# Designs tried in a protein design chat: miniprotein binders against q9f7q9. Part 2

Target 1, 364 residues: q9f7q9
Amino acid sequence: MSKKIYIGAMTGTSHDAIDISFLSIGTKIHLEYFHSIKFPKSLRLKVKKLIENNESSLSDLGTINKEIGFLFSKSINEAIGFSKIKKSSIECVAISGQTIRHEINKRFPFSMQIGDPNIVAKETGLLVVSDFRNMHIALGGEGAPLVPEFHNQLFYKARNPRIILNIGGISNYSFVKNRNDIWGTDVGPGNAILDAYCSDFLQIPFDKNGAIAAKGKVDHIELGRLLQNNFFKRKCPKSTGKELFNIKILSKKFLKKKAEDILCTLVEFSAKSIINSIHKNGHNNCDIVICGGGAHNKYLVKRISEMASNDIVLSSDLGHDVFAIESMAFAWMGYKRVSNEALIVQTSSKNVKGLLGSITKSKL

## First folded at step 10 (miniprotein)

Design h2
Fold by ESMFold2, look of step 10:
Structure h2 (fold): chain B 364 residues (1-364), chain A 81 residues (1-81)
Amino acid sequence: as target 1 above (364 residues)
Amino acid sequence: MGDKSIKVTFETDDKKTLFEIYWEVWELAEEMGYDVIIDVEGNELVVYVEAPSEEEAEKFAKELEEIAKKLGAKVEVKVEE
């Protein structure tokens, strides 16, 4: 009788936040509430260290894993309180965890997320669904992006193929054409290097609206070098993470240039990596719907629009908050898991189906 | 002159309480607009705070002492830069 609610909680797309979506799912998927909570500075620094360092203490990893679990728990409980949604109506909470490694081009590919789901289950008292990526990998997929099937659910329109471009730390897109099948891929950096540069060198969280970047000039030599990365030569589907696209890939000579020119070049890098992927995959002739935190970087969106042969809209113009889409996807995947419904896993050959997500309960 | 650095150390045997202190400190720092660094070792949680003045730093330290009282933890405040 009462509405069944599914929560999706994920580490934010562009501003080091935890994004939390509350879905009801019936004939249509409906966003009941969206909440975003800042990722504490001290934990951001610890996570950044884990991502960027080659080696870390096992004790530090174990401790930070617990700290992130408590962060998700407290954030979810606060979001429930602010939503005024009855806790008894909540069927599950799906968590992304915080990715610290995503290493696929290996004999034994893996993805590592921290944020102990046992802590979340205990502290919230809710059924928790977690660890979607490693079953995806075990079934022959890339472990990322996870959103393409959800993009299909939200954006499929008969005889109107469209691209759903998610600009997070890493950019990904889905080609939405077939109601019952998926296509998606990571394409390269989104905000990851831009935000890291702003944080590390300018002591600001990000370049608001791309205003600093807009004043600069592209360093075409560095841009050319960055675009030669072997990741861009791989066949889709492919995946990547912040361990590949971070400050360390920038040349020391380039880092001595004006901030405006550095940010301008990095915007161009993100924009070209996106558009080149769309062209390479033959998806030039359909609409692009932009979502994710990068949708609010006006200069980046402008550069994408100027390079695209495609029509461009924001997901918010279609009624879907640009920040909410990915956390909604996690809520939806949680719903699928607790309903024992398989998700589609895209592989380098034929797509397969599997049950993604581990269930954790603290009580019967 | 402008900014003042304060080190506040919380101590408790209860790790659940220690993590609750972490949350209370983080929320207070966001509310008051202070930049904090929080570190945990053993039974201690250490907060480093930079505030725009001596009086602001003492004001924040007072709030942290209230958190310690509320949650039943020992607290020590030291001025540090």
Scores: ipSAE 0.000, ipTM 0.244, lowest interface PAE 16.4, mean pLDDT 86
Fold by OpenDDE base, fold request of step 11:
Structure h2 (fold): chain B 364 residues (1-364), chain A 81 residues (1-81)
Amino acid sequence: as target 1 above (364 residues)
Amino acid sequence: MGDKSIKVTFETDDKKTLFEIYWEVWELAEEMGYDVIIDVEGNELVVYVEAPSEEEAEKFAKELEEIAKKLGAKVEVKVEE
């Protein structure tokens, strides 16, 4: 029998890619193929502007939703072409869409992802699973993080409790102790403010290895101010977005400092936010497995390691690429949805179970 | 003079090394401002890059060969017309 393949496609990664994972799911989860493509610069700038402005015409919003749908379709078809995997072996494509807004602390909580699944279903000819976050919210969750149950499936080790720390634009972690206990939270900033500072002020995409930050000194006044953010006072599990943690939260006085001091302070802000969250939740004294694009910021990883009492490893040291894990999680959530298997949703009270994701098909 | 596509294939028996190659290639492509596709299957990593000239393509290919040598991977470079 041909191996059943589940595709997950992720945008909004820390490295400005569209990541596409091809999973086989049996007794083990196996990454059969991984495709990563750079997000088109022109469209990336439109998305960035849309997020930063929090305003658009209905025409512009409708247009960009279609443009992102075609982008997903093109990238998925390209990935299938390079993989040499037969389309007949592909059971579904799960898409993240592009997050443009995440507002959970309102009377009507929502998370907005663009990228028309109808275009993806039509152009690929595959079953598409989309809109995971809004079903997570409808079930009483915060729409993020979506990965804790997948992290448990992938990283569970008997008698070895682990933190699976994803450092993206926002940092999140899962606590993996027991197979049946699903726990994860957003913790605060990842690399998004670092990369935004590099782009906007230094004309570089990111601080490679955190090498500029490693030469700087911490501004303790600004760090202290940033750590007073009301988000850190909320109980976990909780979600956040780039709406709360972006370049605009930095003081004008701080932005006049040396670049190395700014970046050093921002690394310290991410590292302390992570460690403080782990400590506050009583999840200290277990291994930390780091994934996401922030795993390659050697100075950030070093600062986390120096503040942690335990061993830190990259997910790559465990045979799982640091970049593929998020798209793999979408592929796995796609599998769960098409198999009619409920996912665990963390709520402010008891965890609930439900089917996540909308199914879109253009053909039988 | 039209954009030249480069296909670079890396081979290694160590999955960790493949992921290190992925990152070094991604960083290099971002630094150069090139569009990049990276595919990973088994012990093979394939890179597709669009360079603005043949000279830039050859320069990028040499940097990829240095990455391969540094990390102990086999590398094959093909410039596509």
Scores: ipSAE 0.539, ipTM 0.833, lowest interface PAE 0.5, mean pLDDT 91
Fold by OpenDDE base, look of step 10:
Structure h2 (fold): chain B 364 residues (1-364), chain A 81 residues (1-81)
Amino acid sequence: as target 1 above (364 residues)
Amino acid sequence: MGDKSIKVTFETDDKKTLFEIYWEVWELAEEMGYDVIIDVEGNELVVYVEAPSEEEAEKFAKELEEIAKKLGAKVEVKVEE
């Protein structure tokens, strides 16, 4: 029998890419193929404007939603071509879409991902699963993190509790102790503020290996101020976005310091946010498995390691590609949805179960 | 002048090395302003780059060969017609 393939496609959080994972799901989860393509600069700038500005027209939003839908479609079709995987073996495509808003602390909480699934379904001719976050919210979750159950499926080891730490633009972690107890939370900043500072002030995409940060000194005054953010006072599980953790939260006085000191302080802010969350939740006595693009920041990883009492490994040390874990999670969530299998949703009171994601089909 | 496509294939038995290659390629592509596709299958990483000239494409390929050498990976460069 041909392997059933599930595609997960997402916009990268650590770099401006579209990441596409092809999963086979049987007795084991296996990454059959991974495709990463650069996110078009012109469209990136339009998305950035939507995220940063409250003054986007409904027409602009509608247009960009279509443009992102076509971008996902093109990238998925290209990835299928490069993979040499037969299209007839593909059961679904799960898309993250592009997050433009994540507003949970409202009377009507929502998370908005753009990228029209109708275009993706039409142009790929595949069944599309989308809009996972809003169903997660409807079930009483915060729409993030979505990955804890997948992390459990991928990384569970009997008698070996693990933290699966995803360092993206935002850091999140899952506590993987047993198969039935699913736990995860957003932690705080990942690399988003670091990369934003590099882009806006240094005209570089990121601090390679954290090498600039590694030469700097921590501004303890600014670090102390940043760690007082009300997000850190919230109980876990909790979600956040780049809306709370962006360059605008930095003081004007701090931004006048040397780049090395700024980046060093921002690495320390991410690292301490992670460690403080682990400690606050009582998860200190287990291995930390790091994934996501922030895992490439060797100085950030070093600072986490120096602050942690735990052994730290990359997901690559466990045979799982560091850069693919999030897109793999979407592929797996796609599988769950098309199989009519409920996912665990963490709520403020108890875990609940429900089907996540909307199905879009253009044909039978 | 037609964009020349180069295909660079890396092979490594180490997933950690593969991750380092993946990121070094992305960085180089961002620095050069090139559009890249990075495909990963098992322990192979394939880079497709469209460069504005043959000379720039060859320069990019040489930089990738240096990355491979530095990281101890095998590398094959093919010019796609």
Scores: ipSAE 0.738, ipTM 0.909, lowest interface PAE 0.4, mean pLDDT 91
Fold by ESMFold2, fold request of step 11:
Structure h2 (fold): chain B 364 residues (1-364), chain A 81 residues (1-81)
Amino acid sequence: as target 1 above (364 residues)
Amino acid sequence: MGDKSIKVTFETDDKKTLFEIYWEVWELAEEMGYDVIIDVEGNELVVYVEAPSEEEAEKFAKELEEIAKKLGAKVEVKVEE
């Protein structure tokens, strides 16, 4: 038997990129290659408008869905070329798509990702696994986060519970305590509003290391207002998206302040959202492992550390690249799906199991 | 019985005062090591406290009453069953 490769392609943990991981899976999970590609500027704007606007035309949605499908395809094919991994060794590619809506707390819950898997299957010639979130929802889950079971696979340590905090556009964490069961939740914004402010008002992709934020002062009135969002009142597990946490939630008066003070306040908002959730769930008494793009924002990590009663490390200190973990999770879920193995779905009551992900082929 | 639920309600028409109460309650909870849930609706700020004992819950409630006195807000303390 030759080594089998599973690809996970995910819209990035921060900074508007596609992260692509290549896994081999045997007795151990091994990252063979990691590649990250930034979105073209024009397409990033189109996606941002779909996320932030309340309504968009169906024709625009349809067209952008195809464009994102081609972007995933191009990114995957380039990653294969750079990896020097033989395409014949690749069993599947799992794609996250680009989430544009995530609406769960309602009678007909749904999550919508764009990036047509038929385009990806055709343009790559690979078996595609997609749409993990809607079966998760159909089974009574939140559709996000999807990573808690993978976090168990990577980080479980007997008699040593730990928090795996993923700071992406939206922050989530897993409480890793039981080898064969999971607990996880979205907690609030991570980089989403920070990066959107930098892009919209400063014409830079993000605040490197939080250097601008570090020079500012917190606007405690705006911070207090932001923390009163109804999402924070919901019981865990819960989920959210960039359609809730974007520039439009900031007051007009606040947006007239100095950039340093705006970014400082937004860092505090993300940090407080995270720490409040950990405290509210009674998870104060274990280590926190930080991953995701936000792990590289030194000022944000500093603020989290100063608010936490927990000990903090980065996933890279444990041998796992902070950017790779989420795309690795998608590759692993693709592996599980093509192996016809169920994943655990956390619900508001009892956890259940199900086959997550739809399979798309262009050929036999 | 360990986990005791106490509900403390602050009331004020002044949103600046409500914000100040929010942060003082949060800082006090961190200082004392208690888990709190703070809910704000209209002119009310509600604090739910779970503490390891009735004595510790009452101690925290007393400190919350001092915050109300300091900031000039109405306060009501209720033990939840």
Scores: ipSAE 0.000, ipTM 0.104, lowest interface PAE 21.6, mean pLDDT 85

Design h2
Fold by ESMFold2, fold request of step 11:
Structure h2 (fold): chain B 364 residues (1-364), chain A 81 residues (1-81)
Amino acid sequence: as target 1 above (364 residues)
Amino acid sequence: MGDKSIKVTFETDDKKTLFEIYWEVWELAEEMGYDVIIDVEGNELVVYVEAPSEEEAEKFAKELEEIAKKLGAKVEVKVEE
């Protein structure tokens, strides 16, 4: 009889966090509580190695799948405990899982998330909604990004087309113009290679405000080589991940350069990837709202702004809890699934609708 | 026999300020090597961390107070055991 609460829990954030949002949904979507906790270092390292090497024993893969399931469970139960929200009011928890592989441009496209939903259902006692991406793919979509319909719900305004650009590890954007249809795509690297370089070669987590990058010079030879990646030649919608955009794509010669020039070039790579995609899709005639961890890299935002024909608006100017939007999107998709309401799946031809997400329960 | 807990509460009626606090706190925690919990409800953002000493608790808390001053938010610090 009280408020119905929908939880969204996701990984893959720019802070290597598990973000957990508690939504109530009525005439408006309301964020009731937000909980964010860092993904444990030992598991981060295991996941990083798994993604970068694309190899594991079946036993190790099975084990880490359970470990991530327990991590989600512990984090969700902790979030419930920190909130004043009664567990009995929680209708479901939607989980992203931890993506380890995302391979679409092939005969049998797939996306692999680890984090066993059976563990989450058992350990939380809640109805779990998971695996949104593989039904999206089965219906002819890319499996990512999943946020465009949620962006429409939040940001649509008649006569005010808008780009919502998320700069995470991988950058994506939604073109918000039509209330009853969606448009979105992954565009390329965000901060994934930047942060990996800082961590692996400089023993720092990131380049604060792009201060190191700002002192460097662009290596136009390496930049040109990086921009020739076949991903950039594909038509939208398209999707990618850290398995394509990681340290291994950088040439050995480039990695011998001074850190300032490496980071400067990588900022230019991210900025040019983003702006080239927006231009190529004909979306230069509206504001760009920048969100995600990359929104706080002042040098990256400066480079994007200097390349863009669009006006740039930072997400902080929206006056909303924009840091929670992605985890809120999972909560909202969980709500849609338990309500048996279809979501829009963008394809390369006609958009379709389908029921995204698998339901798992441990008890009646 | 127990580390010092830090609970720092930021309060502001401006949602864009709250967003800026969120990112500044994460960046600070990463720079200083602390793992934190961030909770947000309404106009409050709460940071939880366990510090290994009172000196480290005070150092982190002072940095968080500087964020509040810079961004024009109210801040309350509680160091617990």
Scores: ipSAE 0.583, ipTM 0.863, lowest interface PAE 1.9, mean pLDDT 87
Fold by OpenDDE base, fold request of step 11:
Structure h2 (fold): chain B 364 residues (1-364), chain A 81 residues (1-81)
Amino acid sequence: as target 1 above (364 residues)
Amino acid sequence: MGDKSIKVTFETDDKKTLFEIYWEVWELAEEMGYDVIIDVEGNELVVYVEAPSEEEAEKFAKELEEIAKKLGAKVEVKVEE
């Protein structure tokens, strides 16, 4: 029997790549192929401007939505070509789109992902699954994190409770204790403020291994101010975005310090946000499994390890590629949607179940 | 000057080493200002690079060979026409 393949394609990881995972889903979840391509710098700058600015024209938004739809289409078709996987074996493509807003503390909560699924469906000729976050919100969730149930399926071990910590631009973790009960929350900043400081002030893409940060000293005044953010006072589960945790939250006085001290303080802000969230939720007696691009910041991982009371491993130590976990989660959510299987949605009261994602097709 | 495509294949039995290769390749590509494709199948990582010249392509390939040597991975370099 030909293996059924489910594709997950996402943006907004560390390094501003498009990550594409090909999953086979049977008794086990298996990564058959992974493809990563650079997000075009010109389009990256347009997206950055949309995220950082409160105002944008409807024409700019409409144009960029189409440009990202074509970018996803090109990258998915290229990935299929390199994988040598038969297109007839691909059941669906799940896309994250590009998040540009995540506004859940409003009378009408929403999450906005751009990248036109109609273009992706037409150009790939595949069934596309999109818009997961707005159905999660409609079911009484916050639209994030989406990964906790996938983390349960991938990382569950009997009698061994685990924290699955994803360090992206924003950090989130899942508490994996059993298969049928999910728990996950966003915790605060990942590497997005670090990378933005490097890009905007140092003209480098990132702090390699956190080596600049490792030489610095913590500004405890600025760290204390940053940790007073109202987001940290909210009860978990909770969600956030880069619009809350970006370079604009830093004080003008702090930005006049040495680069090493700034980066050291920002690493400490991410590390303390993670550890404080784990402790606040009573999850401090569990192994920590790290995934996502922030796992490569050796100084950030070291600071988390020094503050944690438990063992820290990478997802690679468990046989799962550190860089693929999020795109794999989208592929798995695509599978659930096309199989008409409901996902668990965490709410402020009880967990509910529902179908997540919109289906787009150009042909039969 | 025709864009030369180089294909570099890394092989390792360690998923941790594979992760380190993946990231060092991205870092190198960003430092050099190149666009890269990185594909992973099992324990094989393949890098496709479009370089502005043959000389720049060969330079990138040598840096990838040094990454492989540093991390204890096998590496094969092919020029694709």
Scores: ipSAE 0.730, ipTM 0.906, lowest interface PAE 0.4, mean pLDDT 92

## First folded at step 17 (miniprotein)

Design v1
Fold by OpenDDE base, look of step 18:
Structure v1 (fold): chain B 364 residues (1-364), chain A 85 residues (1-85)
Amino acid sequence: as target 1 above (364 residues)
Amino acid sequence: MSIKVTFETDDRKTLWLIYYEVWYLAEEMGYDVIITITGDELVVYVTLPSEEEAEKFLKELIEIAKKLGAKVEVKVNGKTVRIEK
């Protein structure tokens, strides 16, 4: 029998790429093909501005939702073409959409993802699974993180508890101790503020290897101020977004410092946020497995290692590609949904189970 | 010009280091790239407006390959133009 293929497509937390993973799911989860496409600069800037301003016309919001839907459909069709995988072997496409707002601490909690699944279903001719976060919220979760159960599936090792630390734009981690028990939380900033500073002030994509930050000195005054953010006072599990952790939270006085000192301080802010979260949750005596784009910031990884009492490895040391984990998680969640298998939703009281994601089809 | 660069290595970790380096380079140069990973191969697809830009980008990609110990095959407009070991 031909392998059943499940596609996961996501916009990276940096907004720089659309990552597309093709999974086979049997006795093992296997990444058959990975495809990364650059996110169009003009559309990236529109999305960035929308997130940072929290304002749009209904017309502009409607338009950009369709533009992102077409972008996903084009990227998925290109990925299918390049993969040489037969379209008849593809069971579904799971899409993250583009997160533009995440507001969980309100009377009506929501997480808004754009990218019209109807366009994706029509243009690909595949079954599309979307809108995972809002079902997670409806079941009593925070809509994030979505990856803890998938992290458990990939990284569970009997008698060896692990932290799976995803360093994206926002950092999150999963505590992987038991096969059927999941725990995960957002911890604070990842690379989002670092990358935004590099783009906006240095006209570079990001601080490659953290090499600029490694030359700097920490501004302890600004670091102390940043660590006082009310988000850090909340109990875990908790979620956040780039709407809370972006370049606008930095003081005007701090932004006048040397680039190396700014980046060094921001690395320290991410590292301390991670370590403080691990410590606060009592997870300080287990291996740390790092994934996501921030895994390649050698200086950030070094600072986490120097603050942690535990061994640190990359997910690639365990045979799991650092950049593919999130898009793989969407493919796996797509599989779960089309198989009518409930996912575990972590709530403030107890874990519950439910089907996550909406199914969209244009044809039988 | 349509460019296809295939990187091959026996270490899958090295492929992801190549991905990281190529991604940075493409963003720095402002090029729209597709990067794919299958098995022991990473492939970069790009369309560049001039031969001069193609040569400049290819030079940097070959430097990445040399630095990380990967084999490289370069195709321009569907024709193999270079193989480095």
Scores: ipSAE 0.856, ipTM 0.953, lowest interface PAE 0.4, mean pLDDT 93
Fold by ESMFold2, look of step 18:
Structure v1 (fold): chain B 364 residues (1-364), chain A 85 residues (1-85)
Amino acid sequence: as target 1 above (364 residues)
Amino acid sequence: MSIKVTFETDDRKTLWLIYYEVWYLAEEMGYDVIITITGDELVVYVTLPSEEEAEKFLKELIEIAKKLGAKVEVKVNGKTVRIEK
């Protein structure tokens, strides 16, 4: 009861899970409890089709929005029960929602997450914080990545600039240099296309340690074509999603090749996307700390290390909870919101501050 | 058949390697697991339909513990049936 708890619940991990982190926050940020469950396959397939087809009836969209709201609710209530943390200690639950679209470079930029926060607030009885991305966008930001300020909290060291590279479905990095300001950007694919290929064509969740990819040979023609994507030409900060980096960008001829060669080429695509961005931004002279699910893909990390001029360190080697960092970030952002503390929003011009996240509660 | 497998190690890096190995195994075998982490413990909860499937899954989990040097405790229907150092 003396310890205030902040919950972060998110989807979109490389393991296709719902990850739930319980934080206590004082002088240091502490992970008190972590809970991970499978995102149900039938619902995953519905979400995948929404993203890939960019089409649905309004009725179906409304229904799946409720289904995901109940899924978050059930998962959070289960996590509370298993944690044995007293519910009265919980100040809020922050939810990522399930991103289905992220469209920024247009007249009316938006990011769309489904998972009705009203359902979560009602079913859990907790104060819910949601929709961090659209306030970020309204303030002139990209809506993603959201983690750079949290990376500053975890990794800042005076006179020791460093890159925090998060390899999720989409890769992003933070350049951690200034305690009171941020720099971050999405850089390209991480695991999104790799995992989709494994799931759709090999009937496995992902390529464990990159073992299949390690046996293959790079298709330099397809790699060259993939790297021509206009996203890589955009000025940072920039953001992207699985609607851009999915199976449909692969040529039919390439998809007829051996699985080893396909995965090898996709690892090279992710690795080059990351390193080219770091070099283009002039961030060659500092350590790269790798976090996110991709940190355990040994072959991907090997390829990044071989391309980099930087020293490479896993965040787990520094004592950080490598798979939990993103759900911890949501818990931390929930804490900031309920504490009425602004977050820094990086824009194409001047960084600004704002209150990110909408508060929803069913009771006083 | 309710199964609870507790892995214990004092090394956070090892704990997250166990998480990675267990999650991959559960996805590969098609089992819906709950994985929790508190302090130096990782716990896997699963309900399996048969004793044969349970024995198969438990064997793989124990091999993960041995490979990574973690202590493991197995409970079946709430009763401790195995402890490995």
Scores: ipSAE 0.815, ipTM 0.940, lowest interface PAE 0.6, mean pLDDT 89

